# VHH binders against NAD-dependent protein deacetylase sir-2.4 (sir-2.4): the designs that were tried, part 7

Target 1, 292 residues: NAD-dependent protein deacetylase sir-2.4 (sir-2.4), of Caenorhabditis elegans (q95q89)
Amino acid sequence: MTSVYESLLSDYPDKGVIGKPEIRDTETEIIEKLRTLYNHFVQAKQTGKPIFVLIGAGVSTGSKLPDFRGKQGVWTLQAEGKHAEGVDFQVARPGVSHKSILALHKAGYIKTIITQNVDGLDRKVGIPVEDLIEVHGNLFLEVCQSCFSEYVREEIVMSVGLCPTGRNCEGNKRTGRSCRGKLRDATLDWDTEISLNHLDRIRKAWKQTSHLLCIGTSLEIIPMGSLPLDAKSKGIKTTTINYQETAHEKIVETAIHADVKLILYSLCNALGVNVDLGDDLPDEVPIPLKIS

## First folded at step 4 (VHH; framework vhh_7qbe_3)

Design g69 (from e11 with S54N)
Fold by ESMFold2-Fast, scan of step 4:
Structure g69 (fold): chain B 292 residues (1-292), chain A 122 residues (1-122)
Amino acid sequence: as target 1 above (292 residues)
Amino acid sequence: QLQLVESGGGLVQAGGSLRLSCTASGFTYAMGWFRQGPGKEREFVASISWSGGNTYYADSVKGRFTISRDNAKNTLYLQMNSLKSEDTAVYYCAADYLGFSEYTSPSEYDYWGKGTRVTVSS
């Protein structure tokens, strides 16, 4: 349950701005903004400078998980003394949004992906771990404190804050390499610092980037919410996709106020990128983008 | 772009105290203080994590200087006690949106203030 993650986190009053009204762009507005985003994707592939992506909870709403700060979000409802509706993290599966992002990555339009989500869905959909930065961690992941070997679990680890889980590292059994390290959870608490490794990977990604795309995030949590400011300082433009006004609406080039899966699926369609939906049917028809 | 403004520098007698402040135009993840004395390169003084839980100090200032921050005010502080003539320098505030508290090299910080001068008289 999403409530399980809520209960594992420290009591922290400053959750950023919650419950902002939703803005819904018209079809004409969406087409114009999507054309701008489409042009950035085409340029990224032509110049060999892929799109840098930041993912927030809005990407997982299509997987029946609530977001945090939307009208029916976890923190928004908690502030009202209510509980958010959704499936258990263990039951959630990658949706159309995750599959669209994977397709854009496979097609070479996107390279480095930062996810703020702890649901593990970006990893589960098949985004390569070398290109995926789970910046707030993953509820299904344990890490050895000594050798940094990762253990993917079928069930939620049930702790946050990089705390010992009670399990020991098994070492590299194939090579006979021993390790007596303790395993810890991989999920950050409010006061846990982001790893130096993740920060270094983000800094390296900027050098290879033509555009920043922030998907389904209110940009309320620092430091990731400040990425559009970093982009601007480097001469890199940002596009956001979110129903609610983000913390940096005034400085981004394009703010698309529409459903995340609609925009991503429409973008794939416009680029001629096939999205492998498996047995899933999209509940959206892609918006046609006419290209001259 | 992120702006940093230092204040609190001045003239102080050896053995005295000064408190430096640095106000950022927005939130930063990690922040640090560096200094540059006459005829010297810019050197690390202290750094602090966003939570304030992790602090790092140059050996020359350990036990005398204390770094702290007030995130509500986007402000970094350096409390300098038992000042020595060797502490005479221009003190620079350094920050990054994605910085880490273990950063002790000037090249690791993207944003810098203009500096505030500290002169310690004998």
Scores: ipSAE 0.147, ipTM 0.572, lowest interface PAE 5.5, mean pLDDT 84

Design g7 (from e11 with Y97W)
Fold by ESMFold2-Fast, scan of step 4:
Structure g7 (fold): chain B 292 residues (1-292), chain A 122 residues (1-122)
Amino acid sequence: as target 1 above (292 residues)
Amino acid sequence: QLQLVESGGGLVQAGGSLRLSCTASGFTYAMGWFRQGPGKEREFVASISWSGGSTYYADSVKGRFTISRDNAKNTLYLQMNSLKSEDTAVYYCAADWLGFSEYTSPSEYDYWGKGTRVTVSS
């Protein structure tokens, strides 16, 4: 059940704004905004300041996982006494959006990727762990409390809040030395603080970018949802891709209201970046972009 | 742009108490208090994580000052008890939208208020 994650979380009343209407940009609006985004990607490559990416649940809707605050989202339906439709986390696989992001990373347009998703799909698609920050954790990870070795599991870990799982460390994977530490889950509860290691990595990478791309996130959850506000104060431009109005629509430079996979796949096509789709077929043809 | 506004400063007699407040215009992950006395450099007083689960104090104020926060109001507090003449300073609120490995270094905070003056009379 896709709702299993929400059942593990503590009771917390402030889930942000839910159930906003979807906005759909016209074809003309999409082309103009996509051209602007294309230009920012070209500039990022030329200046050696890669695009800084923030991922939310909308990236994984193509993997048949529900988002949280959309009309059919987990929190929206919970407020109505209902359960969200979708596959469980163990069945979900990376989709066109994940594969497009990986392709843009491999091509050098993107470096640091923060994902707010706990589904593990950004890691599964092959984004290098040195450039991926799973800021809310990963339901498939256990971490040694002593040596910080990570264990990727086939099944979800049935706890959140960095709690002991009952399993023991098998030895430090980096050094090969023996370790008898206890393993914990790697997924944050509402009141769990973000890892200082993750915060340090974010802070350092943030100083190396001139453009923030927020993909499939309502920007309702802090501190990551506040990135556009910090960007504005530091002269960093922000583009959002989301059907719903985000918390910071009025201060971002470009807000694209369209399907995440369509925009990302079209951007890859415009940049000449090959996306390895394997056996997946895209639902839509890339939007042709006339470059001049 | 994130703005911090301090309040609660004033004149107080040695041995007295004072409560400082700092209201942020938006989300802050780590928050702290620093102070600067006449002719001195800005020094650390106290810091607090977002959850309130981690607090840090300068040795000179430990046991006398208490830092706390109300996240619903985006407000940081510093309860100052048993005030000494040496506590006379301009008190600055500092914040970051991210946390740091060390919460005691001024260089780790990107946002600063304009300060509130505390004068402790003998």
Scores: ipSAE 0.159, ipTM 0.580, lowest interface PAE 5.1, mean pLDDT 84

Design g72 (from e11 with S47G)
Fold by ESMFold2-Fast, scan of step 4:
Structure g72 (fold): chain B 292 residues (1-292), chain A 122 residues (1-122)
Amino acid sequence: as target 1 above (292 residues)
Amino acid sequence: QLQLVESGGGLVQAGGSLRLSCTASGFTYAMGWFRQGPGKEREFVAGISWSGGSTYYADSVKGRFTISRDNAKNTLYLQMNSLKSEDTAVYYCAADYLGFSEYTSPSEYDYWGKGTRVTVSS
């Protein structure tokens, strides 16, 4: 359960703005905004500068995991003395939103994807690790402190903050001798700094992108929440998809207040991109765009 | 556009102290101080992470200068103690919206102030 993750985090009072009212765009407003986003996707493929994506907890709500700052979010309910309901992280599966993002990546519209989620679902859906930045880590991941080999586990690692887990590396050194390095968790605590490797990859992505798309994030936590400010400074426009007003609503080109699954699936449909839904069914019918 | 404004420069005697301030017009994540002395290239002085938990200093100022920040005020400080004639320079504030792989490299910083002059006499 998501409550396990919250119990592993250190006590931190400033969790950003929580519990903002939901805004619901009309169908006419959605079509207008989605057409603008569609045009950015077409331009991205035409110019060879794919869409740069930032993912927040709202992408995983379709996987029965709660978000953090929505009306029924983890921090919102905690502030009210309540508990958020959801499934265990171990049984959560990628949903329509994850599958739509993967399909857009496979089709060449999206390249670099930053996920703030620690649920591991962006990796599980099949986004290539060379294009995926798990900026806050992954609860199912251990890393060797000596050789940096990654170990994907079936159960969550029961620590955060890059702490030793008590397990040893099973790999060999270049010399052929056992590594014997100690394993640590890969998940950041509130005050853990983002890896320099991840920051370098983000800076490189800015040079190769035409548009920033922020999906299911309130943009309340720095530094990732400040990506729209960085985009604006570079002349790159941002689109957000979130029911709640984000921290940077005033500076983005387009703010879509609608269901993440609906917008992503509708965008795939408009672009002629097939989404492999497997056992999943979409909650809503795609909104048809009349593309002249 | 993000703007940085430095203040606090002036004339001080060797062995004296001076505090520089830099106020940003909005949010910044990583910040640092650089200086350029007469006939010299711009060099790193000090850098600080968002939390203030990590600080970086050039060897020439370590133990004499202290970098700090007040995030509520969007302000960066440099407390300069035991000043030497070699500290005479124009001091520049630098910032970015993201963190850096290396705080000592000027190319990592996208935003710069116009500088404040520090002159250390005899």
Scores: ipSAE 0.182, ipTM 0.597, lowest interface PAE 5.0, mean pLDDT 84

Design g73 (from e11 with G32A)
Fold by ESMFold2-Fast, scan of step 4:
Structure g73 (fold): chain B 292 residues (1-292), chain A 122 residues (1-122)
Amino acid sequence: as target 1 above (292 residues)
Amino acid sequence: QLQLVESGGGLVQAGGSLRLSCTASGFTYAMAWFRQGPGKEREFVASISWSGGSTYYADSVKGRFTISRDNAKNTLYLQMNSLKSEDTAVYYCAADYLGFSEYTSPSEYDYWGKGTRVTVSS
C-alpha cells in the first residue's frame, strides 16, 4: 500500500515546505516557456551534451500515486492527521510522463536521469540502469551485500535503511562457489547516506551536460533539491516543471507551472519524438509549438 | 550564492590547541579545510561528508586534527591539537552543494571562505 512507505521511514521532523498553493501558467505562457525548453533540447543534441534530468513525485501522479508536498500530498495530509489516497505501489504502472522521458532518452536528448522516487516506475518503463540513478532507492529492489547483484521483486521489500531482508544471494562468485551473501533492501531512510557510486555518477554527468531539467519536484529535500545551485555554479541553466513554486524559482532560467505529462508529451510532439503509449491514450492533446 | 565564514584563528604556542569554525549560508553536502602557508600553495587538510560518516585527513595532520560538523547550525569545525610550527597557515573552508568527501584538490570546490590565520610560535 501507498501508506506503507511512510510507515517504514524513521520519524523525521524536517520534511521541507509542504502545502504550497498551485500556480497555473496560461497556455500563452506555457508556449513561450516550452519554446525555450525546446531550444535547449535541440542544442543538447547538436552539441552532444544531453539534458540532465531530476525526477520527483509529481512525475508519478499520473500513475495515481500521491506526491509528498502538494496540497493532497503524503506529508501535507500527515501534518493534518490525514492519510493520502492513491493506488498500491504494486498496482502503479508507468504513465505518459515516464514514457515521454524514455522516448527522449532513446532519441538521444536525455542521458543521465536521477529519480528521487522509490516507486520503481522509472526502471519499469525501461530506462537503462546505466543511465538511471535511483538516488533514494527502489522499494522493489533487494541487493546482495557481498556481490552487489540486484533482485527486482514483484512485491515491495518491507524495510528501508539498507537492512537485511532475511534472504540470501542466489549468485555464484567468480571462483564458481555460491555467493551466499545476505540480501538487503535498497531504499534509503532519512539518515541513510547516498551511495558514493551514485554521487560519482552525478559528478561525471555534469561534464557532458548542457541543461538541467527538474520535473515534478519541489526541490525541498537536499542534496538533490540543491542541484539547480550546483548547475548555476557550473554555468548550466535549469528549467523546472511543477505546479507548486519550487525552492529555487529565483535562480532558474525557466519555471513552468503546468501538468508534467502535458509539458513532456508536448515537447516530444514538437521534437518529432514518438512516444510508445501502448494501449494507453493520452488524456491531453499536445500544445502546438510554432517554430519560427 | 553560498557564503562561508571562518573564525577561531589566532596566535598559539607549539604544542597548543585551536578550534576553527566555518558557518555556511546554506546546505552543503561535503565540506573541507585547506590551508596555505607562507610562500606555499593551498593544500588539503581534512574533509567530511554531510552525515559525518566519511572523513579524510592529510597524512601530516592525522591523529592531531579532528574534523566535525553540526548540520543544524550549518557549521564545520576543525579541532587542532599538538600544533607545530609547520601548521602556520591561513586556513580556508571549502564547500560545494554536491561535494564529495574524497575531493582533495582545491579545484574540486566552487565555494570558499576568506580564510582565518593560524600562527604557531616556537
Scores: ipSAE 0.019, ipTM 0.480, lowest interface PAE 7.6, mean pLDDT 83

Design g74 (from e11 with Y56R)
Fold by ESMFold2-Fast, scan of step 4:
Structure g74 (fold): chain B 292 residues (1-292), chain A 122 residues (1-122)
Amino acid sequence: as target 1 above (292 residues)
Amino acid sequence: QLQLVESGGGLVQAGGSLRLSCTASGFTYAMGWFRQGPGKEREFVASISWSGGSTRYADSVKGRFTISRDNAKNTLYLQMNSLKSEDTAVYYCAADYLGFSEYTSPSEYDYWGKGTRVTVSS
């Protein structure tokens, strides 16, 4: 049974700015900006202060999932009375972008990764859960309201807003009796507050961060969209990778208007980082840009 | 750099009311009020989440003070009713881009206003 995330969300009129025109940097512009980003990655490794990453829907477009605010995005097309085309969340697979991020994490360049995506692909690609903050939740998770045990499902949980699913916890209390706590979905609705645990992990990550990298996000949704402001206040510079102008274009050091997978794969190649692509990619492997 | 500017302080008689305001130069997630009385450490008064759905109050002000915010104006308010001489202090606005309504320690906030003085005379 197919579930559609946008149909599960409550009716919320303020979805941020949608449908901005795409900006496409020239190859020369991309190479110069990519050199700046490359230097931040080299410095992160040398100083032991990794890159802090924020992921948005643009990272999952290679997995055949639509973004939300691009020209063919979910909210953009909804405003026109249309529906975005894509695969079911249950059949979506990690693409070149996810695998490149995992490779950069494995190589020690990236540590803490915040994903705004509910598709579960950042977890599925193999990013360790201790370094992954699924800040808007994950459509494949149920959580016990009493003991906080997580249940990873193969099918989408059919609710959002941290609502009871009708299932009971299968764990035991300290007394040795069945927990019998109620399971809830793990996915936020528009007005659901981000968990205290997630916000504390983000606050701690700043102490060991040299640079913020925002990938495939319009930065329209708060508080995560405000991370570049938080970074600036801490003397940390930000790079964005997005075809559309982000909400914070004026304050970031470098805004790269290019295909996310091209930039990430080119960065891996430049750093000498091997990307395990596997045999069944949903997207095409780009030819990496040379930045030498 | 985030700037916080407090206003609304002044002299008021015991049992009276004052409303403090704090305007931020940009977006903040959660905000709070702290105060420092003569010869005392800076202490927690109240905090509020971005949505206004979660608030925290110090026991000494519960039922008398109300914290609220207007996100369109980037402004935090503290409505102070039934003021006591013990409420005399410099009141500070505190904020963070990722702050929580659960934050009750000054060390948990990165941005602070310069303070506004409240004097409650008997």
Scores: ipSAE 0.228, ipTM 0.622, lowest interface PAE 4.0, mean pLDDT 86

Design g8 (from e11 with Y97L)
Fold by ESMFold2-Fast, scan of step 4:
Structure g8 (fold): chain B 292 residues (1-292), chain A 122 residues (1-122)
Amino acid sequence: as target 1 above (292 residues)
Amino acid sequence: QLQLVESGGGLVQAGGSLRLSCTASGFTYAMGWFRQGPGKEREFVASISWSGGSTYYADSVKGRFTISRDNAKNTLYLQMNSLKSEDTAVYYCAADLLGFSEYTSPSEYDYWGKGTRVTVSS
């Protein structure tokens, strides 16, 4: 059950704004906004300053996982006394959106990717861990409290808040030294501090950024939701892709109200970037960008 | 765009106390206090995480100064006790919107107030 994650979280009433109406851009509006985004990707390649990506739950809706604040989102339905529909995290697989992001990373347009999702799909699709920051953690990950060795599991770890799982470290194979450390989950609760390692990696990458792309996120959760504010102060332009109005939409350069997979797949097509879809058939045909 | 306004500075006798305040025009993640004494470079005093759960202090002020914040008011505080002549300085409020790691270097903060003067007399 997809509701397992929310049942592990502590009771926290302030979940940000939920249940905003969906906005659907016309084809003409999408083409105009997508052209602006395309130009930022071209500029990133020319300057050697990659696009900085922030991912939210809307990226994983194509994997049959619910988002949190959309009309059918987990918190939205919970406020109505209902439960969101979706598959178990163990069954979910990377979709067209994840594969498109991976392709853009492989092609050198994107470098640092922050995901707010705990589903592990950004790691599973093959984004290199050195460029992926799972800022809220990963439900499939255990970490040794002593040596920081990571253990990727086939089933979700049934705790959050960086709590001991009851398992022991199997030893630090890298150094050849024994380790008797305890394993903990890698998933943040509402009051858990973000890893200093993650914050340092974000800050370093942020200084080399040409453009901020926020995909499928309401921007309601601090500190990552505040990236567009910091971008504005530093002269970095932001594009958002989300059906709902985000917390900072009025200060961003471009707000695209369309399906995440449509926009990402169309962008890859326009850039000549090959996306390995495997068995996945995209629901949409890529939108052609006009050259003149 | 983000503005910080300090208050609470003044003249105090050695052994006395002062409370400094800094009000931000919007939400900030990381906040800290720096000071610059006569003929010296700007130095770290204290910093606080967004939740208030983590605080960091310069060795020279540990046990005497307490940093705190009220996020509902977008306000940072520095309670200064057992003041010494060496604490005489202009005190600056610093903030960042994102809050990346503990911040002890001025270069790690993007937003600064204009400062408030603290003079400790013998």
Scores: ipSAE 0.015, ipTM 0.481, lowest interface PAE 7.2, mean pLDDT 83

Design g81 (from e11 with L98F E102K)
Fold by ESMFold2-Fast, scan of step 4:
Structure g81 (fold): chain B 292 residues (1-292), chain A 122 residues (1-122)
Amino acid sequence: as target 1 above (292 residues)
Amino acid sequence: QLQLVESGGGLVQAGGSLRLSCTASGFTYAMGWFRQGPGKEREFVASISWSGGSTYYADSVKGRFTISRDNAKNTLYLQMNSLKSEDTAVYYCAADYFGFSKYTSPSEYDYWGKGTRVTVSS
């Protein structure tokens, strides 16, 4: 559960705005905004400037994990003296939203994906690690402090803040050289700085895009939540998909207030991109998009 | 469009102090100060990460200058103590949205102020 992760974090009172009312766009509004997004995706592929994606907790609600600031979010319910419901992180599986993002990546519409989620689902669905930036870390990872070799675990690592786990490195996985460095968790606490490696990768990818797509994030946490501000100053268009008003609603070009999985699955359908759902049946029918 | 506005420059005697401020019109991640003296190239002075947890200083100012920031005000500061005639320059505020692996290169900053002049008399 998301609440397990919350319990590992340091006490930090400034969590941004929580519990905002949900806005629900009409079908007509959704179709118009989705057409605009569709056009941006087509342009991105044609110009070789892929869509840059920022993922928040709303992408994983379809995987039975609560978000943080929504009406049933972890921090919203904590403020009311309640507890959020959800499955354990190790039981959660990638949903339609994750599978749709993977399909759009495979089809060449998106390249760099930043996820603020620590649930590991973006990695588990199969997004290549070279294009995935787990900016707040991953609860299933340990990392060698010396050589940065990654160890994917079946159970969550029960610490945050890049703390030693008590295990040692078994060798540099990249070079094959000996390494006996100490392993640490890979998940940031509130006072942990984002790695310079991640920031450098983001900076390089940011120069290659004309469109930022923010999916299921309230944009309340700096620095990633402020990407739309930099986008506006650099002529990069921003689309948000979120039921709640985001922190930067007034400056984004398109704000879609609808279910994340509905919009992503409908976009894939409109682009002719096949989403591999395996044996899972989609719990939503894609919205038909009339392209002119 | 993001704007950076420097203030606090002026004339000061050697051994004196000045505090420079730079206010950003919005969010910035990494921020720094650069300067250009008479007949010299633009050079690094100091830089600071968003949290203030990482700071870097040019050897020539280390121990005399202190960089700090107030994120609630989107403002960067440079406290300049024990000023020398060699510190005479136009001081530029620079900002980067993301930060990067090296904070000391001018080419890695996306946003720049117009500068504030500091003159240190003997």
Scores: ipSAE 0.288, ipTM 0.654, lowest interface PAE 3.8, mean pLDDT 85

